VH-VL binders against p38371. Designs and how they scored, part 14

Target 1, 215 residues: p38371
Amino acid sequence: CNFEQPETNCFVQESPSWAVKYDVVDSPKDANGDECTTTAPLVELMGVYKYVNPETGAAQLALRPATLASRAIADTTTTSADQTSLGSLDTEPKDHGFCHANDFAPAFVNVAASDTAAANTIRYEFTNVRVYSAAVAPGTQFTGELKYTSNGCTSSYVMRAVWPPAPCDTASTEPAENCGVGSGLNPEFAVVCQPTSATGTTGYCVPAGDIPSFK

## First folded at step 4 (VH-VL)

Design a22 (framework fv_romlusevimab)
Fold by ESMFold2-Fast, scan of step 4:
Structure a22 (fold): chain C 215 residues (1-215), chain A 123 residues (1-123), chain B 108 residues (1-108)
Amino acid sequence: as target 1 above (215 residues)
Amino acid sequence: QVQLVQSGSELKKPGASVKVSCKASGYTFSSYAMNWVRQAPGQGLEWMGWINTYTGKPTYAQGFTGRFVFSLDTSVSTASLQISSLKAEDTAVYYCARERGYTGWDYYGMDVWGQGTTVTVSS
Amino acid sequence: SYVLTQPPSVSVAPGKTARITCGGNNIGGKNVHWYQQKPGQAPVLVIYDDSARPSGIPERFSGSNSGNTATLTISGVEAGDEADYYCQVWDSSSDQYVFGGGTKLTVL
């Protein structure tokens, strides 16, 4: 075999869609500290992009939740830039294989009132984002924390995300339709089908364990 | 407010056992790992290990296996450190400290610290 | 095992800038955290992930990390900054956190 040193950097698989799951850390509470019911999605698609300043080499990570993109139709005040959270990104992975992304600007939409719903601001605040960029799985899994606010309810979550996004159905016995062989995911990844609703079976393949999530 | 409150100081004879407790409040206990850090008199900080508060799995640093046991009582949001067969060299301030990252996350640092428990081992 | 080297003491006049170094082989490839410990008190996290400040930590605290040296910089030093400062990294080879020996900052 020819042993050559591979090029390593903070590679991120850019895509309009990654699958991201949210596991609750702090349940929703309003401004008075009282319980309320609006939560982040169980799972959603997320746009993930990397920008590099060609003169300085400084890198940035951009996260665009599908929930904000879909609610933008009813928004008269925010732009695509407001609906995208932009943070810094390490230029080289740390020894543990992660590239840290920090100082994210909030992403949000101001949904106008309608005949059936009051006006609502949906706000995403990301912190402690780490992209796994080791050679064994470059830029295809990440983790972080989300502070989510909607309908005056604020809650917090751990995010775990994987690329590619693979639709799934927990009721299917076909491996390709339930995060197995033929789903498009790296077969070494530990993934599980996460339905989009508590009562449904269809959703997306998401990491089954802590990032990096391997079998 | 988020805080960790530790049990009071202990004076023990060699060969005895001691249990230091660390009670968490103001956050979801099982969401963050708990570190244990030791500081001998006039010395620096020394990491002893951590315990995954969701699974209950402890991880010990080299030198802290055997006589040292990390445990949890999730019903009262408390982590505990037990030291058996105490030796004079165990004399130190013992701190519990919350991992800044969620349970299962590594290397995020320690953002909330207990006030420390002084354990003195002497005849 | 992996060793982090800090100067045992640093002296600085009030209002000047203090720089506390943390040396380690290829430490630039690791995430460095910094803790402040005042006499009789528990440590306080002042910098995490090389350069990030926890909420409540003044902007005069900053960090950097490259090559074999990480540095905690405290500008406009105040008497209340007198403390022991510890750097810390995760060492993948031994699967443990490693602390530096600590630096006593004296404001004189």
Scores: ipSAE 0.042, ipTM 0.657, lowest interface PAE 7.6, mean pLDDT 88

Design a23 (framework fv_romlusevimab)
Fold by ESMFold2-Fast, scan of step 4:
Structure a23 (fold): chain C 215 residues (1-215), chain A 123 residues (1-123), chain B 108 residues (1-108)
Amino acid sequence: as target 1 above (215 residues)
Amino acid sequence: QVQLVQSGSELKKPGASVKVSCKASGYTFTRYAMNWVRQAPGQGLEWMGWINTNTGNPTYAQGFTGRFVFSLDTSVSTASLQISSLKAEDTAVYYCARERGYSGWDLYGMDVWGQGTTVTVSS
Amino acid sequence: SYVLTQPPSVSVAPGKTARITCGGNNIGGKSVHWYQQKPGQAPVLVIYDDSARPSGIPERFSGSNSGNTATLTISGVEAGDEADYYCQVWDSSSDQYVFGGGTKLTVL
């Protein structure tokens, strides 16, 4: 037929890029419980895809961090599947408007040694992922938790994500370049520019508050 | 290793007070809310409420106000339940249980449980 | 207040499939969690968010939730699965967790 009959009401905006912000919950610690310095990015792009398993018919959510994708250039031992975290996904939203995604496999890369750094595994473990899928904002915001391990340091975060990814600059006075009118985001979303570095001003527009993040 | 270790069994007379403690280890205490669940002899599980370990704000279920107080000592990663003016019907096993997560709109279930503290009230 | 109804007991033969139901008005619109409790022990989370399994829980445990009934399914039942099973939901309207009355699973 010339119209679709979706098997699920949990719409997720599929895109190679969503903007994801990480807010620290557990500061980095090594295996002995001592403080260390390696952290997840302040913000990064994330591939987000809905996948239906052809053997089982189960709906799944796939998350592929850009950090893993970019580091894959130095990795000859893992595959794109290892760099993608695949979890379950509800077929319909719950009463609060969220679609729950659980049972995520870890995503990781094994970064080869270089002249300046030893070999390292970067590992993402996602839990408590909730995609907001209500009529007012269907599948364009999600939240979850991340356990990030790199250089022997493990840290934990609340992640909040929005689509579309909109680049921004906190130093810009142009609203379109600082998450305002004309940025490409739904004007009712409460968003703020998150720089990619602590000392810089350029980054991506991310949710300003808890999901769903509205003005 | 993530675990919750509760204080030992208590035998009290009616009118006394008791404080049940729940010490967390193996995770950051303030990241996860703590639930309290009661089970009277031969009965099912009954949710008493929860406490936000970051803010210290307690929420009590209907029927567990007044005599029941949830508190925290974050310096030792411990949550406590105090029951005042004990009555025979307070005889039960009291569990602390960690919330798996909290979204503000929905709760995630309880993934780590203490071993339980038996409180027996008899004269 | 919101009420969850479970059968008091379910009996199954070893190796067969046990199904434990949890009834609630529009429970399919809520996230259902399931706990296993053996005598003298603390409860153990066996299923969360309708169908997800915690690490360490065998794949023979599965869950479903639609309409007015959620179901915990245990395939290939073993003697060690004998326990009380409790369903649980968060009821947003009353801002509280609600537990079912529990189901005692007996393996014959």
Scores: ipSAE 0.337, ipTM 0.763, lowest interface PAE 3.8, mean pLDDT 88

Design a24 (framework fv_romlusevimab)
Fold by ESMFold2-Fast, scan of step 4:
Structure a24 (fold): chain C 215 residues (1-215), chain A 123 residues (1-123), chain B 108 residues (1-108)
Amino acid sequence: as target 1 above (215 residues)
Amino acid sequence: QVQLVQSGSELKKPGASVKVSCKASGYTFTTYAMNWVRQAPGQGLEWMGWINTDTGKPTYAQGFTGRFVFSLDTSVSTASLQISSLKAEDTAVYYCARERGYSGYDLYGMDVWGQGTTVTVSS
Amino acid sequence: SYVLTQPPSVSVAPGKTARITCGGNNIGGKSVHWYQQKPGQAPVLVIYDDSARPSGIPERFSGSNSGNTATLTISGVEAGDEADYYCQVWDSSSDQYVFGGGTKLTVL
């Protein structure tokens, strides 16, 4: 054929926004091991970027949680680099279709104290990140684990993410507004609307099952 | 502090049964799968299988079905390996090891290991 | 059944670089994990997913994996690195973990 191979076969859909869902693994605990209440969001948007060193061919994956970008406005000390978690990335998919990403630096913000709240560091630590990069879904779904710390509470999660980020409403009967036909997502993806709050109906379409999430 | 503590050494006669326990602490027991690995004297590591700590479903490697049983007692964060009808070739150090994480088709490796339990089968 | 091949022993002088290989058919398509085992002790994970280091493992330890060979590299070798080293992969075709036979690293 006339097609040339890319420099790397671990394609990742670069975007300032992917929709990411967090399912709790370890409930929030403070430094003394006691229960506390601050958790990661149920769903959020995340920037996802890939860098390739042109001289070495080494690849890197960058993850930038929207929560950190938003809270950066109240930050006194961190930069956009601190708010982005950078890790390694395979150049070729493994036999199961995944590209592994590891050795992520923590991403964080130092939210300044106000007259209503104490100073707070919000910290994301990513591990076991795997991007599904097979022909049927090239770089548009990934999974991984998150250790989240905020207000002295540390909790851990399995994260599952999909591109594009499609807004949704669980109360809508229109398929395009509830992760169906016309939502912008691949119709073969198994997705479900995840509200941003436990009591609300609006949120984002997220993977319904383990990655890769297909019908 | 995350750790796995195994039961003490066992000396058994052929035909007897043995139960090796592995108590987890410092993490939520049902979150990560538990592997069992065997090492015969002077030999390398041999994977025996794993057990899903949330569902209790065991998966055995080829050669470790029938006489070998993986079980859990989640109330005390303990995984157990029972070997029935012991044979001389079962003489080995048995390790429990926590799966570092799991999702999809591939496993993540074993990050926390018990200290090992020596099982000696001798007349 | 899938088989991983390691040399039975590797010798290296203190301060030099040791390389321990793990051979397997198209092993570059699998994730390779490496364990260190000192006499009388349980194994310790030193590298996972080809090249990632667990917390507490020195930067002297690195890994690579391509084609039919994965390699554990230990730079600036110290006497305390003397141990048996095992490579490991998950083999999806047989639905099992497979360990290499182990390599005894001797620091002379």
Scores: ipSAE 0.503, ipTM 0.816, lowest interface PAE 2.6, mean pLDDT 89

Design a25 (framework fv_romlusevimab)
Fold by ESMFold2-Fast, scan of step 4:
Parts: C-alpha cells; sequence; structure tokens
Structure a25 (fold): chain C 215 residues (1-215), chain A 123 residues (1-123), chain B 108 residues (1-108)
C-alpha cells in the first residue's frame, strides 16, 4: 500500500550537454606519489547518451567530456570513440531510483604541442556512475567518480551532474542568470552557480547537494 | 594512513550518559558520511544511523531516536555519539564507519571502520 | 521491517569454494554490501554494490545479486578467511540500512 511501483526502464536524458561539477577526493599526484598541480575542471559540459543493443536489450551509457571534445581539435591520433567513455547501464532502476553504470572504458585525447604548452595526454576514467531515474526527475541528474590524468598528474573526484545545462554568473543580481527563476532548470532542483575558474564569476548551474539534489 | 580512532572503553551505571568519539585522519572529513553501528555481546551488527558530514544532518534508524544523538566537530574531524539515560541493553561495542562519496544511499558501503568502543552498563 | 536471511554457518575445506547466501524479497533490486568480521576485530568491507571489490581485497572474493538471493563467493578458501560474514542493504521503504544475521565460515 505504500510501495511505489518500480520503473521498467532506466531513463536517461540524452543531450550533447549536461553540466558537471567535480569535487576533489584525492589531490593530484604524479607516478612517484609526489604532489603536482594539474586538476580536472571545476565545472564542464558533458555529452550523455544511451545505447541499447536491439538484439539483446542490453544498455550502455556514453559520457563525452567537453574538455576532451574541444582539445580533440589539436589531436591527430585519437578518434571520437577514444574521446567517449562507454560503460554498461542497468535496464531497470534499483529500489532507491538509481540506475547503475559500470565498466567504463577510459576516454582520452593526445593534445599536440602548441606555442603555449607541451604535448599532453588527458585521460578520464569513470567509475560508480549512478543515474537518478525515479519518476520525479527521470534521468536528469547523476553522480559518479572520476580519475583524471593530465600532465602526468592523477587526481580523483566525485562528480555531480544535471540537465539542462544553464550558464550562470555569480556576480549577477538577476535570478535567471544565477540559477534562479527563469534559468531553465526545474525549480525544485537545488542548484548553485559554479564558476569555470577560481577567480571568475561565470560558469554553469550544478547540483548543490547529493544526488538527487532537491530543495 | 586513513584511520578512524575511537575513544576508550566506558563502564557506566544505569541512568548515566556516555559520549563516544571517532576522530578521522588521512582523508577529507566532509567527503565521507559517518555511520554508527552497534554490536551487542555475541550478537550481529545493527545499524544505528548516519550523519551527513557536509550538512551536519543526522538520520537515525528505528529504535535509536531520542536517547541517541550524533554530532560533528568539523574543526577536528571528529564525529560523536552520545547516549543518555543508559540502560543495561545499551551494553555493546559501538563502531563508527565512513561511507565514500557525495551520493549517499547504499552505493559504496562502509570501507573504513573505527576499532570500536566497548560501553558496559551495569549496576 | 525488511529482513535479510543468512545461514548461521557454512563449513568448507581449504582450497575449495565457499558460497554464503543472503535472502531478501526482491533483493536483486537493491545494492548489497558484504563485510568480514574476525573475532575481536572491526568489520572489513569485502564487496560493495553487489560485486565490486575494494582495493586490497583478493580476486577470490566475488559477489552476485539476482531475484531474491545475493551470494558472496570465496574461491580457494584459506584458513585466514574464517570469520563471520554479514550482508547489508539499504531499505528505501524504511529509510535505513539492514544487516543480515551473519554467517560463521569455518575452514576445516
Amino acid sequence: as target 1 above (215 residues)
Amino acid sequence: QVQLVQSGSELKKPGASVKVSCKASGYTFSDYAMNWVRQAPGQGLEWMGWINTWTGKPTYAQGFTGRFVFSLDTSVSTASLQISSLKAEDTAVYYCARERGYSGYDLYGMDVWGQGTTVTVSS
Amino acid sequence: SYVLTQPPSVSVAPGKTARITCGGNNIGGKSVHWYQQKPGQAPVLVIYDDSARPSGIPERFSGSNSGNTATLTISGVEAGDEADYYCQVWDSSSDQYVFGGGTKLTVL
């Protein structure tokens, strides 16, 4: 009498852009365990796609970080497939409303040297990805973990993501420009503006709390 | 080097109060929720609840409301359990255990445990 | 309240495979964690989220979860694996974690 009927499919909002926030768990270290400074972005856009094998019904989740996509312009060696992380995806949500995605292949790009930077490989390794697929917010928030490697520095993060992506400015007094009324997000979502840099004010609206993030 | 170190054993009379502390080290305290688990002599594990280290909000299991209080002192990376009006049935080993990540809800399990604090309540 | 059922004991010869079950209504729709507890010691997480192993846990520990039964499998059992094993799930209907009653593994 008080049981919600379980969903029969894992819903994921497919989009070339979700807004993703990374919160550090393990600070950057090189291969010898020494500290280094290269980190994942504070926030970025990410492509999110669901594939279903028509013969077996098995589902897969694809994550394509915008950082890899943009740096791919300078890459002559990796493909769009290399820049996309593909993992498995549950066909039915767990009782708490989450669909689990596991066994992600790494996504990476080999950035050629430029006038301002040496050649570099940027690598994303995703684990423990959980898409919230309950009826109140079907496939529009997810969380997971990221192991990020760039310039020989490896660091780890908890990621929290929301759709739709909404640009924002922490310096704006207009609610529509600072993750409030008129921003385009579900008004029940607890979101906050995350600048793309520590010194700037412009960025994207991201989940303010644990997924699912509601007011 | 990740550790949860709990306070020492306590011997109390019925009606007294006890405070068990759990000091975290070797990781960012606010990135992990803190669970409390009890084990009575010769019995199995019993979940008491958890506290969200980002919000400070506790969640108590059925049967552990009222006399039991979870709290945090984030300045020293310490979680505490206070039991008021102690009864003989409160005699148990009390464990703190961290749970990874921001997502909560049964997703990661309790990967690091304190050594346990024995609380004995006898007349 | 949601109940997890484990056999109270399982015996296995060294080098053989032990299987410890955890029964629960529609447990396959939940995430199951497994803990090992040796006498006088704190529990150790050996499997989380049905089948994932924490770093440092040998590959001979594996888990599965389907329908009404979750299983912890320990292959090539060693004397050092003697312990009590507990399964655990989050019960969303009661908003709490639930532990099974524990299984004592004896290596004979």
Scores: ipSAE 0.012, ipTM 0.582, lowest interface PAE 8.4, mean pLDDT 87

Design a26 (framework fv_romlusevimab)
Fold by ESMFold2-Fast, scan of step 4:
Structure a26 (fold): chain C 215 residues (1-215), chain A 123 residues (1-123), chain B 108 residues (1-108)
Amino acid sequence: as target 1 above (215 residues)
Amino acid sequence: QVQLVQSGSELKKPGASVKVSCKASGYTFSSYAMNWVRQAPGQGLEWMGWINTYTGKPTYAQGFTGRFVFSLDTSVSTASLQISSLKAEDTAVYYCARERGYSGYDLYGMDVWGQGTTVTVSS
Amino acid sequence: SYVLTQPPSVSVAPGKTARITCGGNNIGGKYVHWYQQKPGQAPVLVIYDDSARPSGIPERFSGSNSGNTATLTISGVEAGDEADYYCQVWDSRSDHYVFGGGTKLTVL
């Protein structure tokens, strides 16, 4: 028999770019439990995609960190599939408006050794991903947790993400350039500019509070 | 290893007070809310409430206001439950249990449990 | 207040499939978590978010949730699966976690 294309009501805004902020939960430690210094980015862009199995209606969520995409050009051993984390996704939002995503496969790149640096595997493991899929903001904010490993340091983060990505500058007094009116974001969203480095001012607008982040 | 270790059993008389402690190790204490769950002899699990380990704000289920106090000592990664004016019906095993996720809506279920503290209230 | 209903007991032969139900009004609109409690021990989370398994929980454990009934399914039941099983939801209306009354699973 022929089955029609299945649908799900857990809407996710598919895009090669969402802005994702990471807030540290567990500081970096090596395999012996000793402190070390390599951390996840403060903010980065992330590809977000949804797939639906036509036979079962089962949905999947795919997350592709820009850090892995950019480091992939120095990798000879992983594919774009390895650099994308694929997990399950609910087919229906629950009463509080969330769709949960679980069972993510890790995403990673193997950066080859060079004259000046040892080989390094950068690994993302996502858990507790929650997409807010209610009528007031259908699939444009999500939260989750990240376990990040690089240079033998493992650290954990809460991840809060928003679509569309909007560049910003904390030094700008223009609202459109500092996550205010005219930035391109839903004006009801509570957002703040997160620089890409601790010493810089340029970055991306990210959720200011817990998801869903509203004024 | 992620663990919650609770204080030992208590035998108290009606009207006394008791403090049950729950010491966390192997994770960042302030990142996960702590639940308290009671189980009377031969009965099921009963949720008492939780405490936000970052802010220190407790939230109590309806039957557990007044005599029950949730508190924290973040310097030693310990959550505590104090019960004042003990009654016979307070006889139970008291569990602390970690909220599974770290987010503002805190409804992920409970993934790490203390071993339980038996509180017996009798004359 | 929201109420979850579980059968008090379920019996199953070794190697067969046990099904433990959790009834609640529109429980399919909530996330169901399941806990296993062996005599004298603390509960152990065996299923969260309706059907997800924590690390270390055997694939024999699975969950489903739709309409007014959530179900914990244990395939190929072993003697070590004897325990009390509790379902749990968060009730957004009351801002409370609610536990079911528990089901005693006996493996004959």
Scores: ipSAE 0.577, ipTM 0.842, lowest interface PAE 2.3, mean pLDDT 90

Design d01 (framework fv_cosibelimab)
Fold by ESMFold2-Fast, scan of step 4:
Structure d01 (fold): chain C 215 residues (1-215), chain A 123 residues (1-123), chain B 112 residues (1-112)
Amino acid sequence: as target 1 above (215 residues)
Amino acid sequence: EVQLVQSGAEVKKPGSSVKVSCKASGGTFSSYAISWVRQAPGQGLEWMGVIIPIFGKANYAQKFQGRVTITADESTSTAYMELSSLRSEDTAVYYCARERGYSGYDLYGMDVWGQGTLVTVSS
Amino acid sequence: NFMLTQPHSVSESPGKTVTISCTRSSGSIAKNYVQWYQQRPGSAPTTVIYEDNQRPSGVPDRFSGSIDSSSNSASLTISGLKTEDEADYYCQSYDSSNHAVVFGGGTKLTVL
């Protein structure tokens, strides 16, 4: 039998959780072009999975935002498949160590009306997703673009993500709790604690700079 | 609305295994995360693990790793918890519960609970 | 990896207010959401508070939750106590680092 040496392909760290930060590109606007206030989260967790066709070697990347997963319990009309964005993925890095993922289907959830809120559709549209998969640090950081729609407000973002997800607290003096030594992240990664709210201190360690984010 | 119905009480010998079922009705089962929690007589609540059917993956509390297996059958909207190498200390009421929401493995609290299944381990 | 500590029991008269604390042993209490469950004898638990301070539909407004980061504690407050409030109360949070649900030891509430 012929043994073929395994090559370094597009590796992605599969995990139910990656930490993802969104930086605004276009502020929220409604269908008439007027400003509105609903934005994507400052940071959230995201499921990241890779599927490979065993016959062709063709790969797909699946992204499942925590916001959609958590709001799904108020939704009776969408399935787990609708709440997961599936796109293609390169079989080998194309430039500067990146594997590109393209042609993502939108992910969305239809949140039912409650006694305090009207019905709402939350929609994620991913484009230009690139997983850093160079031999020096394979498959633990990615970047891309997000078009987010909620409460009739559409906004766009650059997203930057890192694995493993590390909870953090900007008020903590313990390095392990503020994205430093002992946090579980590669010590060469440039990371910073991003709170989940503008007024709070708790959140997740996220890339501090452009991907690949290194010190 | 959403309801979780568990299988009936079991009496098992030490060293055997038990498999408890949790059938969901209402809502979209594939979108759920189902946790298993046990309670020994007169004791508090103890988390055992969770299954997230969309991912086909389960995660377990360290204490139960190697002895517990949690699975789901989406076609019947049923989650299962199997505990092996039973000891008298495993005598407890076992609950399944639906998580209100989740983010990867991060869980956002239980909102619907099964009625509980008493498992008695005695010789 | 962390523990949630509750008092074993609390007692109070009908119509009064009681507060049950839940203290986190390591890491900030505000780092993860806190839920509160009520369990009456012979019954499965039910949720009275989720996401620190939110009430499910059907839970009376006399139940409230709060977080105090300075004491590293969550609290469940029940005002206008009624005899049907007699139950065990459990706080619960999540340890994202270890991917584990953490329960407090439970507090038995007796209404005199």
Scores: ipSAE 0.000, ipTM 0.426, lowest interface PAE 17.6, mean pLDDT 85

Design d02 (framework fv_bebtelovimab)
Fold by ESMFold2-Fast, scan of step 4:
Structure d02 (fold): chain C 215 residues (1-215), chain A 124 residues (1-124), chain B 109 residues (1-109)
Amino acid sequence: as target 1 above (215 residues)
Amino acid sequence: QITLKESGPTLVKPTQTLTLTCTFSGFSLSTSGVGVGWLRQPPGKALEWLALIYWDDDKRYSPSLKSRLTISKDTSKNQVVLKMTNIDPVDTATYYCAHERGYSGYDLYGMDVWGQGTLVTVSS
Amino acid sequence: QSALTQPASVSGSPGQSITISCTATSSDVGKYNYVSWYQQHPGKAPKLMIFDVSNRPSGISNRFSGSKSGNTASLTISGLQAEDEADYYCSSYTSSSTYFGGGTKLTVL
């Protein structure tokens, strides 16, 4: 713990895991502008960290997608730093309780070719990240935009994220297993279970509406 | 369908206070992310932004005109009122009110529906 | 000096593409990606064409596209049509205020 670290009013809940949902804005296109099929996950976990320079008080936000962390096991060419997107972060909230984070460096992995798949670079480019930092939900929801590239397909998304990450099952009638009472989430948050696949039922609780997402 | 309509005097004398009312339908100014702004355009000249009020009563003013402007809302009447003090002939313009749209936690997206405008002439 | 600078006029022929620039004169204006573009025909209220740099409202033709590089935002109109002849205004936001450019008159020759 550093006693000299400057305070900031832009609180962000630091965690190795937040639940992040991606909603498509621009469908996948290759470098020639033709349609292709590789998309970002429907939902994934994401590491979220805040760095504050002890001397200047300048703040930074670090985002590490679980997809990159997972694929990094097969990659010998990128480091944890390459797999983490680092941007600036406001020290005080702007309009409507939002702290803006900008100028993110891309995060990526280079997945080596195998006998079943060609070599592939997976790249995340974050823009317009806004952390909701108001008393009713201090740094536990954020939104932003993602440009995702994989298998030469580039697509764009709005992302909406919540802490804590809560696993869920859309087929469960138990409220604690389907984003209700006992799930670990603030009961005032409007959340819904988002499966990790189009055909499955298990996934994570994600914001049901625009950030801030409340009932 | 969102609609807005400006109302107020069409002729004002120098030094008086101009009061304009924007009456709207099709949305509520209690809805999170919604705002209503005022702009003006002198005949044959560029648009100038004046003021904006949000659902949470947060207010924004043009820095050059801030000391002369007051914006307020009456959510129950679906009205936003702009007052401009110490009116001058250079304030002759068509005045517009406009609905500000929002999306997904971003601030200040743009004004997607506008009133028809009301011409205010300042003369002695 | 927090003004947004646009060219006074641009022109093009039917079927061509034109680009209108909008340059922030200080880093405080246009710092965030909240650039909007408006179309105004004579005697009419403005119409929102683009918001948040590159997003189109429902019902706006995909011939209109927006982009931003550094302190300069651009509106590109492809496949020019006679009905595109109008004044175009850019707008940008700070935490405390909204700024409009001086407007660009588009002539379709």
Scores: ipSAE 0.000, ipTM 0.462, lowest interface PAE 13.3, mean pLDDT 84

Design d03 (framework fv_maftivimab)
Fold by ESMFold2-Fast, scan of step 4:
Structure d03 (fold): chain C 215 residues (1-215), chain A 123 residues (1-123), chain B 106 residues (1-106)
Amino acid sequence: as target 1 above (215 residues)
Amino acid sequence: EVQLVESGGGLVQPGGSLRLSCAASGFTFSSYAMNWVRQAPGKGLEWVSTISGSGGRTYYADSVKGRFTISRDNSKNTLYLQMNSLRAEDTAVYYCAKERGYSGYDLYGMDVWGQGTMVTVSS
Amino acid sequence: DIQMTQSPSSLSASVGDRVTITCRASQSIKSYLNWYQQKPGKAPKLLIYDASSLQSGVPSRFSGSGSGTDFTLTISSLQPEDFATYYCQQSYSTPTFGQGTRLEIK
């Protein structure tokens, strides 16, 4: 945590929770290429951690989706390492403020069969991850791509993430409860409330536009 | 099938204006940054402009800054380049090209290209 | 702007030859370099991105290497369809292309 003293190299705000939204790129298809209905969540919380080798300075980024963490309780076959996607991370940002993270291992859980559902593997494959690490927003927004597989359905998404994870309600007229002043987010960030369900109003504040998302 | 088709090129007088279009199909257009790249007859490639997936960020080569405007209409899957105050040195084939990765300016390489449209600026 | 210089500007080679094309940046661009192939009258085709990553569908005889300021494209065993102009392009800052290397039949 060095937000008030930002590094010029690839600083990332480490937290057990960031708010991440997924926008569909390729709709769900099964292994035969047929349409299916299982999709990634509209929004979820995600653990974000940075590891640096003290001898070499090589950096790694770890992403742990809350969906995998919550289902891990019922999974006796995977470990917390399997439920966390670990990739490389640039040690210095590109000229435009982004630090790239590449070569992510898949994160997954094996959900055991129940009386009403067959056994299922939920898999996250991250690519093209970029953390915005410039002085005006040091390591508090990132973007990337997700390939999501569950119930034999594979779909792909653009993901956009922000820290801190601010709960919100689209039905609230209070700015602090609808991603406005007092929500805990940087007031210069362009954010919008994303409900966790298509029919509900409660969710999390997420980036409203391309990263970096500013007003 | 992923494809890009440019149109709007032609002959124009110096000081004139021209608007190029690029029609995209076969991918989720709004998720990808788009580029205009030009090539003068017998010469190499020159990057002209980039627009983010949402259209919120635009970038220009110094040679066209203040004269050209890149824009997109995601509801129509179409990219545009408005070219004003055209000069003889703007004569080139103009290609539209898709970024390989996610929308935004941070570039990964251009994986899908249109066939190009010729712009000739002459008196 | 970052200047990209390719060498040679042109070269002649025979089918089966190992061909090497070099690209030099005026300042460090880390690994943010792409290689393109362009045949006469056609749009460019992406071969390699991020200095060494082979684009899907590109034959394995193409490979890229390098970091910082010095980069190399290698064709391990030249085929007839490989005669084309090759361009490097940096994506570290404002995009710039090299001047191109024309690969001709000997």
Scores: ipSAE 0.038, ipTM 0.632, lowest interface PAE 7.2, mean pLDDT 87

